# Ledger of designs, part 3: VH-VL binders against Isthmin-1 (ism1)

Target 1, 164 residues: Isthmin-1 (ism1), of Danio rerio (Zebrafish) (Brachydanio rerio) (q5ege1r286to449)
Amino acid sequence: LFGVDTDSCERWMNCKSEFLKKYMSKVATDLPSCPCFYPTEVAYSTADVHDANTKRNFRWKDASGPKEKLEIYKPTARYCIRSMLTLESTTLAAQHCCYDDSMKLITRGKGAGTPNLISTEFSADLHYKVDILPWIICKGDWSRYNHARPPNNGQKCAENPQDE

## First folded at step 12 (VH-VL; from q4 with heavy chain F105Y)

Design w1
Fold by ESMFold2, fold request of step 15:
Order: sequence, then C-alpha cells, then structure tokens
Structure w1 (fold): chain C 164 residues (1-164), chain A 125 residues (1-125), chain B 113 residues (1-113)
Amino acid sequence: as target 1 above (164 residues)
Amino acid sequence: EVQLQQSGPGLVKPSQTLSLTCAISGDSVSSYNAAWNWIRQSPSRGLEWLGKTYYRSKWYNDYAVSVKGRITINPDTSKNQFSLQLNSVTPEDTAVFYCARDTIYGDMKEYFDYWGQGTLVTVSS
Amino acid sequence: DIVMTQSPDSLAVSLGERATINCKSSQSVLYSSDDKNYLAWYQQKPGQPPNLLIYWASTRESGVPDRFSGSGSGTDFTLTISSLQAEDVAVYYCQQYYTTPYTFGPGTKVEIK
C-alpha cells in the first residue's frame, strides 16, 4: 500500500467510543508516574519503585533494546522503561517513560514516552496494532500522537527539553 | 501471495558497480509492516545480510558495516521495486544475491518470509 | 556483530531417525523485555533460496511439518527433525534478528546415511 493518509489520522484522533473514553480514564488512574531519572538497576534486572501518586509499588523493565526501534519512534530518547502488569492492574496498559543521554526524563516532544494502551507483556502484536500503527498512520506526527497519549509527568519532573 | 522477482546482469568487472533490481508483486514497497532486504551467499562468507530499505514515517536504510560506504539500496514506488548498488566490486563480492522481505507482523519480527529466486553475480574481468 | 556458529558442519542420518542441529550466538538474542528469542531457522535445498522454518526460536512457520521443532534460549539453540524424510536433505541455517547486522550461522548439511 502507498503512504499514510492524514484522513486516517483524523479518524483515529476523532474516535469517541464510550469504550475508549472509559479505558483511557482507567489507564490514567491505574498507571504509575514516571521516575524523574532512569533507574539504572533495570539495565540488568527489574526495579521496584514506589509511586507516590497511587501509593503503590510498581516493577519496571528496561525498554531500551534494539527491538524498541527508538531511532524511529522516540528519536531523542536514549533509554526507556515500561511498568509491568500486576495482579492489581485494572487495565492491560503499561506506563512508558523515556530518558535522554543524561538519564533525565523527557517530559515532552518527539522523544517523550507515552502510555502503552496494551502492554507488550500481554501481547506484542496487539501493542503494535493499538500503540504503534496509529503513530505510523499519523506519519510520525508526535505532537498529534502525544495529544492523544500525553507523556506522563505526574512527579512534576523538570521540563525536558526546556525549549522546543 | 507475495512474490519477489530479481533482475540484473550476472557478470560485473572489478572496480565497477554491481546493480540489481527486485520487483514486488502482492505487496507494496512502502508497506508499513515490511522491510526490503538484500542478502548474498558465497562459499567463503556464507549467508550475509547486506542491508534494507523500509518506510515507516519516512524512508529508512540500514546497511551492514562490512559494506557500508559501498552500498546503496533504493526504493522505487512508481515501479514497486527496490534496487541494490554495490560500488567498487572485487572478485570477493562474487555471490548469489537474494532480495527478501522480512515479515509483515511488525518491527519486532525481522525474519525473512519471502525470497527472490537469486542472481549469481560473478566479478571477473 | 553477533557471531552465529552451528554444529555439526554436516550430519548423516538414517531415514526415520532424529536429526539434531545446534546453533550458538556470541551474545544473547533473548530480549528480556518481551521474553522472546529473536532466532530463526531456514532450510535451503539445492538451487533454491532459503525457506523459513522456525521463528522466535520455537514457533513453526505455517505449512512446516510437525517433525521440525526448535528449542533453546539466550545463546544456545537446537533444531530437531524428529523423523528424517528424504525431502529433508538440505542445508539448515540459524539466523539472529535481534540487532543489525542480522547474521546467519555457517549452515549444517543434512544427508541420508
């Protein structure tokens, strides 16, 4: 097939199903806030991090490997992490956080992490269809994508990048 | 079903450019879930991935370090094909060259599901 | 680059017997974030391009007979043909697709004894 059409992107942006609205609300309350700094322990194992906003502990996995294709999907990010599903999870979603070369949270722009509506832990194929294809359909327009999937900064980390 | 058809000369002189073309039917060279690869096979090197071209939000190329600087892979959307150019060839570049599609299941599935029939290219004066 | 090795270089097996081919990578091809091994197996018969048999180390491609199975994780992988048939005479290659450049093993030739 030839190219991505912005009409398809507009239709994705205008999805108003009751299911999606309810799901996004649950995602916003279910997921932890991104740590302000990359937890370096994830480079060799998982990290257990307390989330002040939900008052729960969450486990995180590294999401920086070559299969993540950060050079395509998060081109200014050097490191990323994903939250793991727990028995307390009310959605299949995962928080996704990306960090610059100084290991500081990217809070906005093309390198900022955005919540995954479907965790790769649950299904890589569904994650691709639900989280990646919309980005591709919108021709990599990160500003539109991030409007629909706001990067998390619930811990109010310092803005990064500072100018855009 | 996807089919890849190769074309190009089977004999190239040393120091010149090897050029091959792969025509695609049953898929688009700009498909979201595909990448378009060149692989060569020789007794001395075995199977060797050379590089790929693919479209996601724009065109991307990845090239093997061993041929970087000599290789160019170009898509042609109007003809639904992609090409290989390998500059400054030597007899060590003699091989059967294959074009191949990696799987359409996404970026995390880069194994080769469809192959061209192969083109023996001999580098000799 | 991830170097792929295979053993043995060639293997002669009686019809109906088990054939076992080993593949080793110089670095892990297991991505811990999704727990998948990014390893594929190909069969190549004379005069033909390689044909995909197995991906993710153990998942058979559609149309591949049940006698072909893959196993292993991390750096060590095995292709097993549980009951060798005459049409299985070929060269078998492993290939990692975890990171570029994608690399292949040198191949294992399987023959009838």
Scores: ipSAE 0.580, ipTM 0.832, lowest interface PAE 2.1, mean pLDDT 88
Fold by ESMFold2, look of step 13:
Parts: C-alpha cells; structure tokens; sequence
Structure w1 (fold): chain C 164 residues (1-164), chain A 125 residues (1-125), chain B 113 residues (1-113)
C-alpha cells in the first residue's frame, strides 16, 4: 500500500546544503579523471597515472575485492579502482571508476563508478554513511543516485554501454 | 540488546526437509545494517557457515556451495524472523544449528555478533 | 575456499598465566584497499553458542576484558589471554570474513592445568 522510504530518499536527494554544494565543486576540480582502461597493475600494487586535466599525478588502488559487493552496488562492473589521497589532496574524496569484463570504463548506467565523497582510505564507516546508505535508502535507484553523483568521464572515453 | 530465538523440530528423517525459524528482537530482519545467517556445528565438520539473507536495495541470498541447491533462507518481515529449509537431509546433516546476525554498519563487517541459542537437529531413521 | 587452521588443538595453562593460540589462513585476509585484516575470534563454552571476542584481527568487542588481545596480519594470527581466569576455560575459534564462504578454524580448547 504505502511507499516506505520515499520521503527519506527525497530528503537525502534534495539536500541543498551550501556546504555540500561547495564540497562537490571542490571535489570536481580536485579529483582525477577516470582512465579509459583498467590499469591491470593495480591487481598487485598501485598504479601511478598522470591526469592531464589537473596536471597532476595520481595513484590508484584496486577496488574490486569481495568487500566492495559489486554484485549489489555496481552489478555490471567486473573491476573498479579508487584514487588515493595524496599530500596535494584538498578533500577527503576519492575518484571511483568501474570497468566491464573487457576492462573498458563504464561511463553510464548501473555499473558506472561514481565519486566517493569520503575515501575508504580515510574512513570505511564514514564512506558507508555518506556514499552507500543514500543508495540503499533510495532502493538502489542508480539513475537518481548518478544524477546527484555523476560518473566521471573527463577523458571522454568511448560511451559504454552503448544504447540502441 | 539484540536477541535471536530459534524454534523448530530436533528430529528429522532422512530425505525429508529440515525446517527452523529464528525470531529477532531488538533489531529488524530488514535492517540496512545487518544480515541474517545460519551456521551449523558438528563433530565431523566443526563450525560451518551455510548462508544468509539480507536486504539492501532488494532481498539477497548467499549460500555456501556445500548446500547450494538444497538450502533456502527466507525472511518474514511481518513476524520479524527468518527461516532455514534444508531439503533431502542425510545423517551427515546432524548438527547443532545456529542463527546469527552479522555487521552493524555495512557489508565490510561480516563477523557474527549475536547468535541464537542453538538447536540440535538429528537426522535418523 | 579459505581454509583456517589453528594450533594447538588443546592447551593447558595455570591460572594467572598466559595462553597463546595461533591461527593461519590459506590465503591472505588482508584487503589492500583498506589495509584491514578480516579475521575474528570467538569463545565458546559448553552448551552455549560462540561469543565474539575480537574483530579486524586486533579490535576487542565491547565488554571483552583487556586480558584478551589479538595480533597478526595477512595469513598468521594470534589470540593471547594475558592472565588466564577460571571463566576463560572454553574453546576458541578464529574465523575469516573476507570472502564467502566464511570459514572457521577447528578450535583450540583451553583448560586449567
């Protein structure tokens, strides 16, 4: 009969905090663009990648392990990565990029990575509360979530998946 | 405080279905911060995780491969409980069965903080 | 599956003395992305379910006495009871929760000498 969590989801998605708007703007300028292909060396260590847009080098860690629960949160993704915090970081955020089985960046849809406002490197618990719970409260509505937290494609990688 | 109360028969004949229920107080079976598990303990196999049910965007189930195909774990939100059904049991399934809760804040804390009292289920002709 | 082993299978320790229990996993339970070891320790007394003592390999659960401590990383872990009390007589299990199926060690029985 009744929608249980509709009001809670709309409150979360309609947050108009001036602080959050400023933080999101800072995140957009501080974070690297996602590489168009999964850097396979992250399976063993970290990867250093120059980001042309910010003119900085960033390190990336694998984010594909079983604790990421990709089958729930990014169901078409096979691999993901997160950017690491650096001495030059001005936010606690991390770029989050997800890739299909062919190791190509997913640029849209339910498997696309979205920026983490709180890096798991800083705090897994705060990451859950800030980045994961809103998705859950909104019943996994990835299109609404991605509207508020757009997947990065600053490198203009080929659209994936392609719609018909 | 979270409490888990088990119920169900302690004797089951071979080839029949074992059925147990775990009632939850102090938490919700549909909690975003928890998952609801069945674990068994026998002298021959020790402690053995069987599977879990949990709600995130929808209901999910994870089952151990050793019992996959025979096991069903179902939530009942109206009664705030979850069940175990294990089909086609054999004497090798004789064990103490426990229900247990995992994790309070997300999917990275999947250790078991609250356990039911245990139910000895004997599979015998 | 990650196989968990424990040593010794039983241990007799005098009251007030130290008990040391070892646990090994067949694969690392350290997740490099968050640098956490996904290992827990449980205590089980006769006729009771297991009770959680330690998670993240070394973090004590609320209400657990300070004499219990966990250490180790990767594949090798230790539970230490610094000064054994009468109520500590139990079987102790390690458990990995890195990946499904979640698996337990075979247990270590701790008795008073």
Amino acid sequence: as target 1 above (164 residues)
Amino acid sequence: EVQLQQSGPGLVKPSQTLSLTCAISGDSVSSYNAAWNWIRQSPSRGLEWLGKTYYRSKWYNDYAVSVKGRITINPDTSKNQFSLQLNSVTPEDTAVFYCARDTIYGDMKEYFDYWGQGTLVTVSS
Amino acid sequence: DIVMTQSPDSLAVSLGERATINCKSSQSVLYSSDDKNYLAWYQQKPGQPPNLLIYWASTRESGVPDRFSGSGSGTDFTLTISSLQAEDVAVYYCQQYYTTPYTFGPGTKVEIK
Scores: ipSAE 0.608, ipTM 0.841, lowest interface PAE 1.9, mean pLDDT 88
Fold by OpenDDE, fold request of step 15:
Structure w1 (fold): chain C 164 residues (1-164), chain A 125 residues (1-125), chain B 113 residues (1-113)
Amino acid sequence: as target 1 above (164 residues)
Amino acid sequence: EVQLQQSGPGLVKPSQTLSLTCAISGDSVSSYNAAWNWIRQSPSRGLEWLGKTYYRSKWYNDYAVSVKGRITINPDTSKNQFSLQLNSVTPEDTAVFYCARDTIYGDMKEYFDYWGQGTLVTVSS
Amino acid sequence: DIVMTQSPDSLAVSLGERATINCKSSQSVLYSSDDKNYLAWYQQKPGQPPNLLIYWASTRESGVPDRFSGSGSGTDFTLTISSLQAEDVAVYYCQQYYTTPYTFGPGTKVEIK
């Protein structure tokens, strides 16, 4: 069982699909950068944030609820947010950002958010299969996962945590 | 097709340990897409979720506070089943116990789509 | 814990008539991130386990007749049987799965008038 999972992880890590590469490239240009601080407005509604890199406004929703299972997938994160799809979006992806207790962006490590290739707005099932299941298959090896799905720090926020 | 088959004694003495097993067919106890629950039902307490076990890179257990000090839910991958142990039982623990599956292809789908047949467990001296 | 309540406790409805069951949660089970209501409905007949009817407040489980429908959002939910059939005699439960512990309503007994 573990052997199969390991093989599956390697296959995921080494996927050379041209489609996936192209899609990932689009995702990188399509998604907003993570805010350096948790936008507290999301606790009550949506937060509208201007992204300087794309020169567009994006809406964000809180993704810190119990259904996110942060204790499993982002064990050092206190808050997480996810960008919403827009009419201008060229992908089905959503930016995912996580923050510590001080509401500072986690830029690396096991608590760092990573781009979701499939937004939950489009399909929760596909999101699970495409974004969550690979993490599980890789036995929660965040270093390998983050290598394949680098956390976003487009706003050049301070590195967090410092000891990694 | 998923099937859950329960087994275990229907009579337990006070202060002893209630023990039930739920055999899984058509799915895996270690499935990344499922979680395995125990629920009991009694006239006094209605339907009560007791806890669950599930595998997500490692094994996790969630227990209801009402039984957390007395409950253990263990998976058995070799037999593709999971068990319930409830120690120090009292007559108040008398109920019909169900095993059930949730989390169909996602951790957010924690409703119960497949159930065992139920086991009446009576706590009596 | 999220406390679930139902009304009425029992309901007698004539065959072919509409049956309406209400469920309330002490806290919202609407998740703002995905705008989904984490609420399910079950049907239970004597000697049987509960049978899943509705999830996400309004989505019918596969195989469930069209006469069953769920509605509501936040803290107030409704299960409707548009035309009661003889086989619909049962106890119906709502359940929240927004957070642990998962909790059920006390049930509503539906009988034929």
Scores: ipSAE 0.855, ipTM 0.930, lowest interface PAE 0.6, mean pLDDT 94
Fold by ESMFold2, fold request of step 15:
Structure w1 (fold): chain C 164 residues (1-164), chain A 125 residues (1-125), chain B 113 residues (1-113)
Amino acid sequence: as target 1 above (164 residues)
Amino acid sequence: EVQLQQSGPGLVKPSQTLSLTCAISGDSVSSYNAAWNWIRQSPSRGLEWLGKTYYRSKWYNDYAVSVKGRITINPDTSKNQFSLQLNSVTPEDTAVFYCARDTIYGDMKEYFDYWGQGTLVTVSS
Amino acid sequence: DIVMTQSPDSLAVSLGERATINCKSSQSVLYSSDDKNYLAWYQQKPGQPPNLLIYWASTRESGVPDRFSGSGSGTDFTLTISSLQAEDVAVYYCQQYYTTPYTFGPGTKVEIK
């Protein structure tokens, strides 16, 4: 149930927890920037991609399969990837990047990937509770959701889509 | 404790519409942690998933291609139930029909943890 | 559609002995992104709906006895009953839930020899 006379999305967006602020800061430091193009190697294995900002290599897995439900959660995305956890990770988070049918990073809008605070590699249940349920309680309003969980474009990829 | 209770007629004439209802207790049809399915079982086809209805950002339906165009699954939030309508039935649609909940975060756990009692529907003139 | 097959069609096992049921899918049901096999097992007794036994290929549903175990990955899966009891006489079905339409195996009947 949603509960009557409540805007749970606003409560979620306005969370002031010091624990959450500290965790989000670690996530921002720990995660790689999204590649500007879908690394096609992920279709059959993993891809190792150098991240210039952190001067580290990160491994990525495909996140485009039917369990991702992209038609619901990222309706203009054709492909997505997730960064893998490493021994260097200080959080359980994963970078999440989505791409259009031309394999170009979607940098804004309803198809843009957003960081997962809990990697599905760690726990699908916690990922659902922490990353998916807020999207659902915001009734799929991507502009509100993306405000709280900004899509990554740390590599300054070309804006996509250009018209919004 | 979740229970699914089915109702509807057990005999339907060919070319008519089969209509069944599944009432939910212990959960909400609008729960965004679940999805609500219809499955049938016959000797010739075994267990066959027909489709589901579920709420996330809005109501969604997924239907098996084998019955698409004949099937409709509708939620009823005021009665906390969901229905099956299957149009233009033939004797090959004779089966035991089950409603079922797929469990916990229905996007990634789409196995069926609670089932209705089953309704034998015979299509015969 | 992912076609599910099971073997054997029927199996007779002495009380207290091991029963082994195989299930194969026409495509992999392992999602490499989360390393989960989207495969479930159900038990069905006459006049009853199927009951969930196993999900994610090897995880027992709450209340399922320890004698039931699931194994396998990708396209090949096994349900094992380590010590068959009288109440285990039933038909057992595997089901993939990786992609729609969700599909079931044809069933394996387990009987006492």
Scores: ipSAE 0.604, ipTM 0.846, lowest interface PAE 1.9, mean pLDDT 89

## First folded at step 17 (VH-VL; from w1 with heavy chain M108W)

Design j4
Fold by ESMFold2, look of step 19:
Structure j4 (fold): chain C 164 residues (1-164), chain A 125 residues (1-125), chain B 113 residues (1-113)
Amino acid sequence: as target 1 above (164 residues)
Amino acid sequence: EVQLQQSGPGLVKPSQTLSLTCAISGDSVSSYNAAWNWIRQSPSRGLEWLGKTYYRSKWYNDYAVSVKGRITINPDTSKNQFSLQLNSVTPEDTAVFYCARDTIYGDWKEYFDYWGQGTLVTVSS
Amino acid sequence: DIVMTQSPDSLAVSLGERATINCKSSQSVLYSSDDKNYLAWYQQKPGQPPNLLIYWASTRESGVPDRFSGSGSGTDFTLTISSLQAEDVAVYYCQQYYTTPYTFGPGTKVEIK
């Protein structure tokens, strides 16, 4: 429930809570990098993927079903995944990664996944307030949203789409 | 308390356009947390969801495929209401029409918690 | 489209006795990513619109008496009225809201005998 200003996009984008800054820094260092290709095992169950940067294994689950509303929130994405919370999690956050029709990571643009500061596993309501409502207030301006919540490409996957 | 009040004619001739309006009190049609639906009920089809309008980054409409191409649902923020227009009606469109709210706050909770009183629309030649 | 079916078409239950209504969906309405069943139950009395009773298969809407309970998962769901009261005479509908078009069951009429 931190750092949300529902009155205006500008107030949300300019929030400078010291708690939020520390939390976001923790999120950036503790979340896994997105796999460069959609791990097709998630279509059946969850998938364990080793993350070289953190030297930990993370479990991922599919985030591509009808209730994800990708046509609204991640146009151009065909598949998405979220990292699952574990006993080793130090934040409530989840990595969010989205993929094109060829199952390649989307690294930029309106279809790119962006970290969830609050995992839907913890609270769908709080996730909405913290991760979705700011996007709505900013009229779906993916450029501004992605500036505040950069898509992950810690594995240095090929840029996708290649055009701006 | 949220209330939905319907209005519109109860008799429509075949090939004409059916038009209904749903006035909202206790909530806003432009709410980021609600979606505004039309549902009809007839003996031959039972309860049938027709479509909805709601706001996210822009106004969206979702329509049932069975009526897509004939249906339009429009919000009117100045009057705090939303409308149904169904083109080229036939006697098979005869039904009680309901407007209904669902909440899209948090999860996409696309079940209907508030309903209008219903409007019987008869399509007869 | 996900086809919803209900059984029985109608039933008669003595006051204070249990009523059981079944609903089946042609496809699972359980979303594996959040483990929620996207199924709701409505009560409709004559001359009135449907009234929401249960959502997420088993969660009672605010103000709904404890005698109404929902259960089931995936494709098979049950609405139970543990002790039927006179005011419970109505038609009951299940509805899936997993994917569009959102579809309803044909209804189950509950009467007192």
Scores: ipSAE 0.624, ipTM 0.849, lowest interface PAE 1.8, mean pLDDT 89
Fold by OpenDDE, look of step 19:
Structure j4 (fold): chain C 164 residues (1-164), chain A 125 residues (1-125), chain B 113 residues (1-113)
Amino acid sequence: as target 1 above (164 residues)
Amino acid sequence: EVQLQQSGPGLVKPSQTLSLTCAISGDSVSSYNAAWNWIRQSPSRGLEWLGKTYYRSKWYNDYAVSVKGRITINPDTSKNQFSLQLNSVTPEDTAVFYCARDTIYGDWKEYFDYWGQGTLVTVSS
Amino acid sequence: DIVMTQSPDSLAVSLGERATINCKSSQSVLYSSDDKNYLAWYQQKPGQPPNLLIYWASTRESGVPDRFSGSGSGTDFTLTISSLQAEDVAVYYCQQYYTTPYTFGPGTKVEIK
């Protein structure tokens, strides 16, 4: 649908929207921090986790299923989770966290989760357009993508991986 | 409007290679919003998905286990088409073969909104 | 693999009457992250490829008449034709796209009684 080229990625990266800036600011305050370890209970149901930074409880869902296509979007991740929307949410965003085989948070690199500006709970289609399509437009350049959408490490988890 | 036009022989001898081509118009084989599939249909096996090819920063292929090892789906960006090769065919491979597109509105909306006209391929001596 | 089944194998319905086709998956095709059912319905007429009718279990494809509707969740799904028309004579298939390999039901033949 879009003319995908290198310039398109730059345009996305350099987008100066006041609305977007304001929204991103709200997202940063609205979302929970990533747990340092994969909450294993999400494998069977949802997990409730207290977030110290916001002083609120958040529910998490597993996001490691085949529809997430981790092999493409998060090639070094084994597990991923996504926060659920709450009644107190002021945005439509969801925190997205990914973990390695040892269930440790990936804090940087191509496998690191990044905040979703649109939760799949609200709209999978809009999530695709807002969160996934930019990755595609940038031809999977995770460095540029992560620059625009920094991975969350609000809990000050150990850097992972060490060499990237 | 998206159109898929199939071409290839309708008769293949046992142990030979079945080859079909699907020409795309109205879309690109390298579209980030599409995937390009081969599906076959027979009275004995019904509708059977065989595999797909798609571009997401690089080319990917997914194949059904039932034909894995014998199947190759290749894109041709220069001609805006993709092909099917199925090796070592047997009479059990006789079917109507369809090329089909995933929806353009999502990355992983893996239902098929556009289909080729179908090609009957008979495997016989 | 997810196995798809349909019932009945064939259905004869009078013109203007309701036709109901059932589809069942061997495992749930509801994705917990987006709460969507990865289930589609197709109509196939002789000599033609399948034509997409419904996706996400209940969303009609553009151009599909209102008399077609999809319902269900998890493992059990239903395609309903509220008022059967002559042009609706065809074989109908359900398909899951929850995981590869994508699998289709065996089909239900709908005829006029």
Scores: ipSAE 0.352, ipTM 0.811, lowest interface PAE 1.8, mean pLDDT 92

